# Ledger of designs, part 11: VHH binders against Protein LURP-one-related 7

Target 1, 182 residues: Protein LURP-one-related 7, of Arabidopsis thaliana (Mouse-ear cress) (q8gwl2)
Amino acid sequence: MADSETPYHPDPEDLRRIPVDLFASKKLPGLSSGDLGFADSSEHLVFILRKSSSSLKSLLDSSGVPLFSISRLHNGVWELHKGDVEKRKDLVLTVKRTSKRFSKTESEVSFAGESSENLVIKGVPFQKSCTIYSQDSIVAQTSLMYKLRQIYVGRSKFRLTIFPGSIDHSLVVAMVAIFLQG
Key: E = the ipSAE of ESMFold2; O = the ipSAE of OpenDDE; V2 = 0.75 times the mean of E and O plus 0.25 times the DockQ between their complexes.

## First folded at step 4 (VHH)

Design a32 (framework vhh_8h63_2)
Fold by ESMFold2-Fast, scan of step 4:
Parts: structure tokens; sequence; C-alpha cells
Structure a32 (fold): chain B 182 residues (1-182), chain A 121 residues (1-121)
């Protein structure tokens, strides 16, 4: 089970030194059916994105402890709250779709409270293309993993690269998960 | 538990139109990304059109401008409206659902059994 894995606690030196790659897949060791997992390069599960009933999703750590609940609202707005879907706490951020030109999508991220600057997410959800910007700096971006045309080897997956910075990796994963749903 | 049932396939002459439908049951339809793929004899399946839970659409270059994907969440139904049909559109058309939409048909979690579309010249 995914609940047996060690919680992800990145070293502050690692967060500031080099980009961190996570690999998203539905067919990782330790996942339950329907889960989307995020693993490191050694296939160690780091985060689990789980769909609950109705319009709710949960982001869990590798041991199955809920970190955030994700709610889809009307008019292309999503909310992220601390905790699980039943015992959710404070609002952390909102994601609002601001533009859609054909397949290209743009969203804004607003953190709860007045002190934080908004982030912008741009990409093409169908292509697993997503880049998160803080002003002109890149926070994170996704890319599809290639398959040979006649040999489709392995599991459906994409890579998430998180660049050195101050934003918690769990929040980056949550924002990517929200954006890729459209 | 999610069940997908395609309908509306048939025979049509080149230049004609046809709408295929996919009825979903077993889960909340509007939470799923949905797609249409097709497979002609001796060929691999290709993703023809897709629509996310948020309403963003994708079309393969081969059908762009001729096909329209839409969803009716109140009826739990996905549609593909096919205009200006060509003989090369002849294929079995499959409905698919995925919690996290992939570019390729192999990324989908749930599949229907398909509906045959034949375009004569």
Amino acid sequence: as target 1 above (182 residues)
Amino acid sequence: ELQLVESGGGLVQAGGSLTVSCAASGFTFDDYAMGWSRQAPGKERELVAGITSGGSTYYADTVKGRFTISRDNAKNTLYLQMNSLKPEDTAMYYCAADTYFGEYWSDFDYWGQGTQVTVSG
C-alpha cells in the first residue's frame, strides 16, 4: 500500500541547489486503483493524488496522510485547503482560469492573505504541458515522457521539474494537478 | 464500475455527417476527462478528440475543423459530431474516460466497446 511509504521532507539545501524531478504515473508501486502518484527518480513514491467522491480530490504524502483537499468550483475556479476532505482547515490558495485560446490555457494562483504575489500557470493540459511562473521566474514545468512509435514500453507518465525556490513541493504538485484538469 | 456505451455508428456517404454518442454510468461523469479514439483495420488506435472536465478540447490534425466533441453533464453523455466525412474516416470509434487525461488512448482508465463508422465513396 502507498500508506507504508516514508513522508517526503526535502532538505533545504536540496531545494536551493538543483532542480528536483518527480515522475507522475498511475502505475507506480504502492498506488491504489485510480490514484496518480508522484515518485522520485528511484521510483520511490513521494505524493499521491487521490480522487474522492464528487468534485473533491486529496493530495497525500507517501504514507497516506492528507496534506491538502482540492475542490472544483463553478466558473473554472479551484480551491486548495489544508487537511482532508472532511476535516479541511484553512484556505491555502485559489486557482482561477483566466484565458483559454483553443487548447492553450492560462490560470492565476492567488494565495490566501495579502502578502503573497500571484503566480501564473500556462500550458496545454492535453499535452501535459504546464509551466508555473512567479513573475518572470520559472517555479516548475512538466514534460511528457517519450515512447518509441512501435514500442510503447512502460507506464503512462510525465516528468515534473521543480526549480530551486521557496515554494513547498507539495503546493507545486497540487497546482500542477489542478491545472492539468483544465 | 464506470460503464461506457457507444452508439450512433453506421453507413454514410462521403461528404455526409454523423453523430456518435457515449452514455456513461456508474460514476460522476463531469469529474472525468473524456475522449474519442478510432481504429481502422491494420492500424493503431489514434486519439481523435478529447475534452477535459473543465471543458478544454483537443482535436487531431486529421479531423480538426470537421469534427466537434461536446459533453452534456446533465445526461452523462459525450458526443462526437462528424461533418464532411471522408472514406479515410472509416473506423471503429471508441469512447474513453480518464481521471487525468493523457494524449494517447493508452492513458485512459475506462473504455467502451466501440461503434463502427463506415464512409463510402
Scores: ipSAE 0.054, ipTM 0.452, lowest interface PAE 6.1, mean pLDDT 78

Design a33 (framework vhh_8h63_2)
Fold by ESMFold2-Fast, scan of step 4:
Structure a33 (fold): chain B 182 residues (1-182), chain A 121 residues (1-121)
Amino acid sequence: as target 1 above (182 residues)
Amino acid sequence: ELQLVESGGGLVQAGGSLTVSCAASGFTFDDYAMGWSRQAPGKERELVAGITSGGSTYYADTVKGRFTISRDNAKNTLYLQMNSLKPEDTAMYYCAAEDYYFGEWSDFDYWGQGTQVTVSG
């Protein structure tokens, strides 16, 4: 057959132009007890959220390498740092709860060292309802779209949709994990 | 061994108030998300209120504005303050706990034995 100079398979950069679905579950292959895993549509583990305490968590990649440490300073205030809890590096972002009205919670995300706009997270953390906004654009959403609700399978599994944008998927997962803790 | 024990149920007149409590033992209370569910005869179990480890709350539309959930981590106790009680609030009230993340009320791993609340009209 003649060689093709044009790839017939999508380039990873082209895949960033479409929404990406991750599925959160406590019952994925390869997880340790108490871990929450985030898997792709083929059930391949992508991220692991590991608890050290109620105020300390780590986000790991699929190989178990720490990406971020998550620290609760007090009710409604969280910090994300690069690296593990024992080898904490620079501050990446701060999440602050700005509104708490009955079931509805709103938080702001402030990035360290950048002149980027703050993000806003709105939802009902107790029910795993979460939408991340950059201005009027949606960055990511958990189970709020009708199709996401229809695809939800089992009691310990929810869907996270990440929309096309410039924010790393690991940071989106970390922000969702922070917000859903309250 | 994890244990949840509810108390404070009883008979109350319509329009009255009642506080039910849940005492937790055998686990680190402040690590758990906590909830209150209820079941009336002939009805499905309903999650009425929930609170995360960070203090974010949830209320079902049936109780929103009337019930308040709170936690005292120093006493390992969960509370549900019920105001403006109606006959339809009559039910067995159950305390529940979940370590880490959960979705639906059925996701709770640990349940108490329940406390009966009866509202007369």
Scores: ipSAE 0.271, ipTM 0.606, lowest interface PAE 3.7, mean pLDDT 79

Design a34 (framework vhh_8h63_2)
Fold by ESMFold2-Fast, scan of step 4:
Structure a34 (fold): chain B 182 residues (1-182), chain A 121 residues (1-121)
Amino acid sequence: as target 1 above (182 residues)
Amino acid sequence: ELQLVESGGGLVQAGGSLTVSCAASGFTFDDYAMGWSRQAPGKERELVAGITSGGSTYYADTVKGRFTISRDNAKNTLYLQMNSLKPEDTAMYYCAADSEYWGDYSEFDYWGQGTQVTVSG
């Protein structure tokens, strides 16, 4: 017996059928010094990118629980592993820089363990410009919300738009984080 | 703490070339995004060129094709090679570094005192 209706919660698949915007900023409530946060349109923190060393970063959830570790290798190669930097588990994906022309960079994403189509990331990392492609389809794209031609006191702030698809948002954020470092 | 010292400025004739250098000391240079900005008398400071820790570069349209930014991580040194210099390139040139994971020219943490480049002609 119930004397009130249970709130309706849409299927998560239905929510992933519309584009999702995340906003990257170093100046979000709940961040530690040096963290980069990813928040939804209501300023709610969703992911935290944390630097452990020059070659090691962690992607955390909003509660500070490690989801992935990111390691930079020589020759423009990065690896994403499950878990934190101290207790690395399975390799999830590798990002490799494949081209650099006219201040334009391209990288390839290879998923571990399975024969699957690689993703391609194109853009200008120094300008926070990044588009992730699955074949000819756009998976995600960044746009710089604060762009100046001159050096001023300010903050890094950019928007990440994730288009509807099957790739987990945490993996998209990790790929963007990796690409914009190279 | 990271310290930046510029050198290599001077007087050069229009059409000439000059290389300015920035020596970094303190913590690991490899961790920083680096940039060159300039300021001419009566003008605002302009970002001329930038380079990430991974080596991706940026150039202002005013210098694209003439200037080249590079870094030598083994020597903790940033370079700006300036070719085909014009009188309008006359400015104080400043080296800058961003120690944050997400380095951006708008968030440079450290700055040098500058080196003067004067182009006559």
Scores: ipSAE 0.027, ipTM 0.415, lowest interface PAE 7.1, mean pLDDT 77

Design a35 (from h1 with Y101F; framework vhh_8h63_2)
Fold by ESMFold2-Fast, scan of step 4:
Structure a35 (fold): chain B 182 residues (1-182), chain A 122 residues (1-122)
Amino acid sequence: as target 1 above (182 residues)
Amino acid sequence: ELQLVESGGGLVQAGGSLTVSCAASGFTFDDYAMGWSRQAPGKERELVAGITSGGSTYYADTVKGRFTISRDNAKNTLYLQMNSLKPEDTAMYYCAADQYFDSSGWEYFDYWGQGTQVTVSG
């Protein structure tokens, strides 16, 4: 199956000026049982994270078409590949856990075939705490929705804020999903 | 379908130790965040400990330093080692599994077992 282009295309000028919020929940309209969905501020489903097997997950667009496959290898190592789990394409990035002190975790992101600098992810996966850094700049950050109304009415478990930059939102979502697994 | 079966509960004296276990079947549980919750008579369910698929752990303040959560992915088994038990630890203990854990909401776990009773006397 061919790679699907996500229908989520924010204005490039907005990507340079203001943060974009996505809201993650298992209780979003349009999800299948077991899926984790990411919706925009208008509650429109944008991405779906689906378990394909014991060590394999897929990031899909809102229509259920696969964008990436996520594979867990060994010793805190994950790989992201383009396309469907059944017909993998090129390696996109590798995430490696570089340190773990009690519940605090740090990981490094290495992009395949590029001379771009590595990204660093820091946080506490079990608390949905995750910040992605590019050098001194924040790429994205998760936060829990602690307000009672947001928990019960919005059906969102946590918010993902993507800061202005050049990294595609689907890749940011994939990196967050990988980090929160361990 | 993922099924969870708890065992190891029983009667123990205050200050004693007990290990409860949870056997998972149906799918390899190594992809799931796992947790232990408890519910005492007249109280709401409380998440006491959790462990992610990658091994990161969480403990409620009520049990920190006394309880240890661990998992054995080869055996599809989750453990809770309970030390220095208090009468206040008396509860039904439930095993739970979640693809993506949210510590703010116990009701968001995907699967729960039937529970194992722990009674602390003394």
Scores: ipSAE 0.018, ipTM 0.410, lowest interface PAE 7.6, mean pLDDT 77

Design a36 (from h1 with Y101W W106Y; framework vhh_8h63_2)
Fold by ESMFold2-Fast, scan of step 4:
Structure a36 (fold): chain B 182 residues (1-182), chain A 122 residues (1-122)
Amino acid sequence: as target 1 above (182 residues)
Amino acid sequence: ELQLVESGGGLVQAGGSLTVSCAASGFTFDDYAMGWSRQAPGKERELVAGITSGGSTYYADTVKGRFTISRDNAKNTLYLQMNSLKPEDTAMYYCAADQYWDSSGYEYFDYWGQGTQVTVSG
């Protein structure tokens, strides 16, 4: 049974089941030029997406430590590996584009390992719009902030909402980054 | 530093076709999302077409089915093929580049060219 400090104190597991918003922007405190940052609702930097070369990107934590390397293959497939570009480790997942239309793109996410259920990403990369599905359940969704009559309050800024679930937030951010570039 | 130079604009009759091009230099072209925005006299600039580094495309509703964006990474060149041109397509057309991508207008792109004028007579 979970131990509670107070009668109505949220259990840590229950607190982790609340939807989390991250805000993506090129203009966040702590970013280097060319980086795309992901911050929490208090503007604290959580993740950094950095380009290393023409086919290679890295997802870093807030301290600049590499979590994953992102590679584009010649066959039009993206791979996510643990670790940095120089110290690349195990394959985590592969993203394949399965459908492409003028206003809508679809991709399939395959986790390394035969028993893992595939995810589907659908959206419009140019509108910073994507939804990640596990079957009929929504894992995460992006939207542009303050898009009213083609008016935007901030430059290069969109919201990523991660719904309660078992997938690490770092993996969700990586999948979104891959999809929006693909 | 990235440089973008547009060309191919001109005068064309309604119903005609025109291809504008954008030559890029000073960066790794294939890493960048590219776009075409236009600005008509007295109007705000709008994104009409975009293409990611991976080749995924976007089109504004006003040009869907008529315009085609494409890129040639070997030539560091972006293209916009414009078919079934209308007088309301008359505008200065600007090439844009971003390391990620943008569908929301000119404010989100990092780099812009000087523009090429397209005039459609009717």
Scores: ipSAE 0.013, ipTM 0.389, lowest interface PAE 8.1, mean pLDDT 76

Design a37 (from h1 with Y101F D102G; framework vhh_8h63_2; at its last look DockQ between E and O 0.55; V2 from the best seeds 0.00; counts 0 for: pae E 2.4 > 2)
Fold by ESMFold2-Fast, scan of step 4:
Structure a37 (fold): chain B 182 residues (1-182), chain A 122 residues (1-122)
Amino acid sequence: as target 1 above (182 residues)
Amino acid sequence: ELQLVESGGGLVQAGGSLTVSCAASGFTFDDYAMGWSRQAPGKERELVAGITSGGSTYYADTVKGRFTISRDNAKNTLYLQMNSLKPEDTAMYYCAADQYFGSSGWEYFDYWGQGTQVTVSG
């Protein structure tokens, strides 16, 4: 009898139905000094997080085109706007820290415009622990990466798993980047 | 460029307390994740405490319950309050800054100070 195979080259529709892994690192091909990159399993850059001289952060696509600007309004409150730091446009979402106990943090995400239910993010930011919830489902989750032989050196990069759903991957990456800052 | 200067090190008896400080200059301190690492003679450097821009903390198991990291964004200053000091805490203590989230790997921070020596006798 014929065995079931994992698709080698899934098409775009198949990719929407399986979890997508991105890996965050400061040491990836195509990064500028000071950037943090998010790459797929083949080390292809998908997103770049960059700090500007105005103390704003930008999320860029792999070609360096700005997608969003990230700003901290005050302690525990962050805003995400479309566009670059000089041409900020529409407010996309706000992240508010709702709880902080020792190292554990909880935040709430509110979308601008026609607001549906809020998202909730829970975790331990300094240890790169982050889970994004939409009601009864998980949107995305981070985990620290380590190699068996290098475990003694500690964990210095993380994996972001984005589960199948309707939220754009760039927004998930932005929410994770905001949450891990506080 | 961000510059970090540590102070407050010195000689203390086992069981004593000491606070080391790190003054940051050159950019917006409150956007940075900050950390304290240490290196004792003949040992590897380790991150002992970290704090995100939003105030979430990390402590190595060796210092958890004894050390407290804190930040004063208005003064651009990072602190490490060290209680119940042991001879094993003797080390050069280095302040560190990271533009994003910080890391448990000290080598992945962006900026470091020159260090302040803490010696615990006993």
Scores: ipSAE 0.610, ipTM 0.803, lowest interface PAE 1.7, mean pLDDT 82
Fold by ESMFold2, look of step 5:
Structure a37 (fold): chain B 182 residues (1-182), chain A 122 residues (1-122)
Amino acid sequence: as target 1 above (182 residues)
Amino acid sequence: ELQLVESGGGLVQAGGSLTVSCAASGFTFDDYAMGWSRQAPGKERELVAGITSGGSTYYADTVKGRFTISRDNAKNTLYLQMNSLKPEDTAMYYCAADQYFGSSGWEYFDYWGQGTQVTVSG
């Protein structure tokens, strides 16, 4: 519980575990039209990004249970709240762009609560390039799947690698989804 | 039914400027990443510029500094301002849309328009 309220602080033993890969796609078994799925290497859905009826987006688990709602404020700041878009609960984090040069973007993630540590996201949103940092450590990184392009022509695809650590994987996926849309 | 209709193409002299536009209908425009691709006769189609739903832009190196992509969400319209045009910019220009994110290449956009011809003489 305490780890859900603090910035990324990897457990030493987690640094020796293997990374987790998720594969983003619009075409997966069990995925509804209009959704974006994040699947494991066996193409089993793990998370679903779904557009809501109010231009808001939801991150859902594989069973369709809402985990977070994603919204953008007038000033361009993004907010992540727990729960359904219709009944949002506590604010979890905000993402704010701090630098933009042509295609390259840097954003800062601020967690709700009393914390002096924030995450930084860097990349090229339009090119699906995204790396999440905790100070000098990489929390997660996207990679392009050029080699698989011929197999999945006409579908959006990228790989998200989440490195061992204490940050919940659903939060990582939400941060990536925010960054790549903005 | 989602539709993308380009307009504003034409004949211009080298060094000139032209703006092409793309009118979109049948979807919530603000939620889509948008892009411009082009194809010259006998050549491969290439992505020249893109813009996310949040306004982050991308430009191919061949057009960077000369072309400006923009969107007017109130009018459901995408624009490409082309300055300092060169004969090699001659092509059919296509508007494209993708629901969640931008695309690594033109092939992965969900929708395309029919195109508008830009011809640069000189």
Scores: ipSAE 0.441, ipTM 0.737, lowest interface PAE 2.4, mean pLDDT 81
Fold by OpenDDE, look of step 5:
Structure a37 (fold): chain B 182 residues (1-182), chain A 122 residues (1-122)
Amino acid sequence: as target 1 above (182 residues)
Amino acid sequence: ELQLVESGGGLVQAGGSLTVSCAASGFTFDDYAMGWSRQAPGKERELVAGITSGGSTYYADTVKGRFTISRDNAKNTLYLQMNSLKPEDTAMYYCAADQYFGSSGWEYFDYWGQGTQVTVSG
């Protein structure tokens, strides 16, 4: 009687409860020179951060399709818009630094529109260390990979862990990118 | 062409102060993370200080409390104010630029200058 081991199909809901890791690096397969990439654990490119000549940055998907444009206002506020840097569409969110103590910074994220959701980002930008909070919940965290006792990982690489939630991963990446520039 | 030109190096007595500068050209300075690295004779190059485009700073433990990194975006100039200098601070100091976030690893910056020599006598 061959115990037909019913292939364990993880509940899609359970899969949604698993944190996602992205690895940021300037050296990734398929990444163009000058770009910063975010890859999954299999080294598949997921997002690309690209700097434009206009000092604007674009967040692209792995296919090179612009998702968002990142810009900084004269007052220090960061804006995220939908679409390409050349065709800025709707404002998505703003990021404003609210506190700077020594090397630690705190920023507030405000979503455009009717969304009352506010996020707070805390960390040390230059150390690629930040945590995105939604009230008492953690949305995402970054850490330098070399601190994770991975001896062979360059100091320029950092890991972004996105925890299960309702926020689009592309937005998380965008927010992290903005924060780390602050 | 992107250029970083360091200046201000020289001989200083222990306990003294010195400011080195880095003039940047050929890129949008205010959008770059900047940094200072140094290399002493027979030692590995190390990142001394860093500053993001937004002004967040980083300092190596060896210089914390003594050195201050700053930037003047209007002048496209990066500075490193060095106080309470020690003989062990003797090194070639290099300016570095990163188009994104900078790094605690000096080798991951995008651009580097030719350096300015700082010598601290005991």
Scores: ipSAE 0.794, ipTM 0.901, lowest interface PAE 0.6, mean pLDDT 90
ESMFold2 (binder alone), look of step 5: mean pLDDT 81; pTM 0.818

Design a4 (framework vhh_8h63_2)
Fold by ESMFold2-Fast, scan of step 4:
Structure a4 (fold): chain B 182 residues (1-182), chain A 120 residues (1-120)
Amino acid sequence: as target 1 above (182 residues)
Amino acid sequence: ELQLVESGGGLVQAGGSLTVSCAASGFTFDDYAMGWSRQAPGKERELVAGITSGGSTYYADTVKGRFTISRDNAKNTLYLQMNSLKPEDTAMYYCAADSYFGDWSEFDYWGQGTQVTVSG
């Protein structure tokens, strides 16, 4: 039975034409104690960052299903794996710090098993300042410049703007979470 | 579960130096972002220095060039080296820890504080 010539379409996120804002906070409805949440502009929880018992962190969807596990190899080097900390699957990407000058940090993202170009992340992690570049294009930004807009964000929050592109929002959130720990 | 205990405060003359320390008990200290905040009599609490789990640092403009934050993950200890101290640096100094990124508005854990008094 086929009433559609294309039974499956890409995720709505792959088809979006407008930037998406997510807000990071520990004070979101639906969070467990100790969790950090990423919510949309209506305060609906989208992703959860959770500290695991293995000194690893997990990125979960809004239902608490593990998407990725985040681990540090040594200072300035992090790995992202599919799945939870108990059943880690394939390596997805590696983030490596390439430059550090006082508070300013630069890192490079290398995708596993791909011939895709590396991404570059630049910012000031402690200030929650972060910009992800794909060549000369901006993938996502938590930079100082967004604070000049007429958006009232509580002091306990930072805004992450994800620009339209082919990179899943979950991967962008994971890269930001890794970089801000650096 | 993480507990923080500050030490090393005291009385020091203007222009002097002092190091305050923060001993953390519990597992995975190296996984936390850490910070030092201070509160002077009659003033609001101020974040003066911070350090991420990866070692990136932050300093408030009031202390830039004079204070140095550092961490010893093997000893589960955070340090604040304070040089060229001024009477305006007189405050209770608090150690803070965050499970993720840390900033003074959302730190998960706080110590009891250690008093630093600068005379002169």
Scores: ipSAE 0.411, ipTM 0.712, lowest interface PAE 2.8, mean pLDDT 80

Design a40 (from h1 with Q99E Y101F D102G S103E S104W G105S W106S E107D; framework vhh_8h63_2)
Fold by ESMFold2-Fast, scan of step 4:
Structure a40 (fold): chain B 182 residues (1-182), chain A 122 residues (1-122)
Amino acid sequence: as target 1 above (182 residues)
Amino acid sequence: ELQLVESGGGLVQAGGSLTVSCAASGFTFDDYAMGWSRQAPGKERELVAGITSGGSTYYADTVKGRFTISRDNAKNTLYLQMNSLKPEDTAMYYCAADEYFGEWSSDYFDYWGQGTQVTVSG
């Protein structure tokens, strides 16, 4: 009948073309007190944001393996390094706040070791509002789940939509986590 | 270990000003989003002001333009400067802390103080 006679599963490259929703919550199985989890639409934990020490946070995978360490510097500057907080020599990116107008914030993302174009993040951190731009394209966007609080009540809950592109999802989550703190 | 202690409340005539403060201890204050919530007799608690670790602020429409939230990370202290006070501002004022982000529902902060009473006569 139709062209799909046998089930066909696209490869990982094709799957990356589909927008992905992650949901941030403190109320997920597998989290420690103070952890912020990022789960897929089936409530499967994908990433964990964990406080380590001295304004240091770690982004972990679902198995608790450290992917990145996040450190806050002076002047609204954040650095992302590969690995855990003890292995902070491989700088990945720097996030710098470039504008602040009341509650509205803009930040610039600069990748280490690349001549690649910077990304821009705009939003209202306290409202968990954030959009990441690569030139004219949207990389990712957050939306607060507060409108569902009458029916569904969640602490620190927001949705992160990652649009099709070349940037790794773990880096997008890290950039969002950095921006919403600033 | 984490403790929040509010102070600075009291009796004020309508049109007056007050600053309430919150002394924080037992955690890395700089990393936390902080907020002020209030509860008047017979009403639910409302978040009136919030501030992230990076200084981004939120204000409820009821207080916008009259209240100013600020933080002093060197002193581990949160402030709420209240100007042009109205009888409707009479409430117990609570300091709150959240490791990443507050929500403008006061019920979603992780940690709370004991409160400081503000009474505005009119």
Scores: ipSAE 0.027, ipTM 0.422, lowest interface PAE 6.8, mean pLDDT 78

Design a41 (from h1 with Y100L Y101F; framework vhh_8h63_2)
Fold by ESMFold2-Fast, scan of step 4:
Structure a41 (fold): chain B 182 residues (1-182), chain A 122 residues (1-122)
Amino acid sequence: as target 1 above (182 residues)
Amino acid sequence: ELQLVESGGGLVQAGGSLTVSCAASGFTFDDYAMGWSRQAPGKERELVAGITSGGSTYYADTVKGRFTISRDNAKNTLYLQMNSLKPEDTAMYYCAADQLFDSSGWEYFDYWGQGTQVTVSG
């Protein structure tokens, strides 16, 4: 007869079917001054956003290893490249602001190297609110963890919810970081 | 040393207009989100307007449609144009700066100025 199936190695696609919450804060262990950290629900650092200059930022993993460099070309136009600021490699995506009205901002994400459809980001960057759309589906959404009776605690962090999909979490975090800069 | 210096406050009649300015020094202004908050005696401080490093804006419901925030990165200066002023707008107005962005509201801005007084009569 057939061998027993192993139940503890789910398909990577199945793991991406569950929404993931990350919490952004400047007040996490392991951060340098000026860093913004993204932590899981247990307050373990997953990603670090670090400033290199006014036009250059880096997204790092929890160990401080650079994943992407983020470059502002001019107001409303950003590029994401693999690697760090000094050893920048291939262009991954470009973010362009397409609309800015009534405190609401819209941007378009174009991926390099493929004919994949563009993503759209909409929100209010100053309030740390944005939603990333792939056609009619939500890829990710941020919100201030804002509750009427816990306003002080809720304002100390904002939440990034990444919905099930094929886009790597590091790319989602990078797109959010780009959009919230304006 | 980072310094924020507000100016342009004064006495204005209800329905009038006033522009307050904030001169920034000691840091790379272009990197910072900037905001205006206000505080009247005996009331909590309120964030009234904000602008990101890339120029996206925010306005509190109390001032939306009447106030306009803008920045001049070449001059390291932040502006708040206040139109259709009401007696309830009377307050000390403070400039604030935040690096990258903070994960919180107005009370967690990294740096604050000393303020400029706006008084609206009528």
Scores: ipSAE 0.121, ipTM 0.536, lowest interface PAE 5.1, mean pLDDT 78

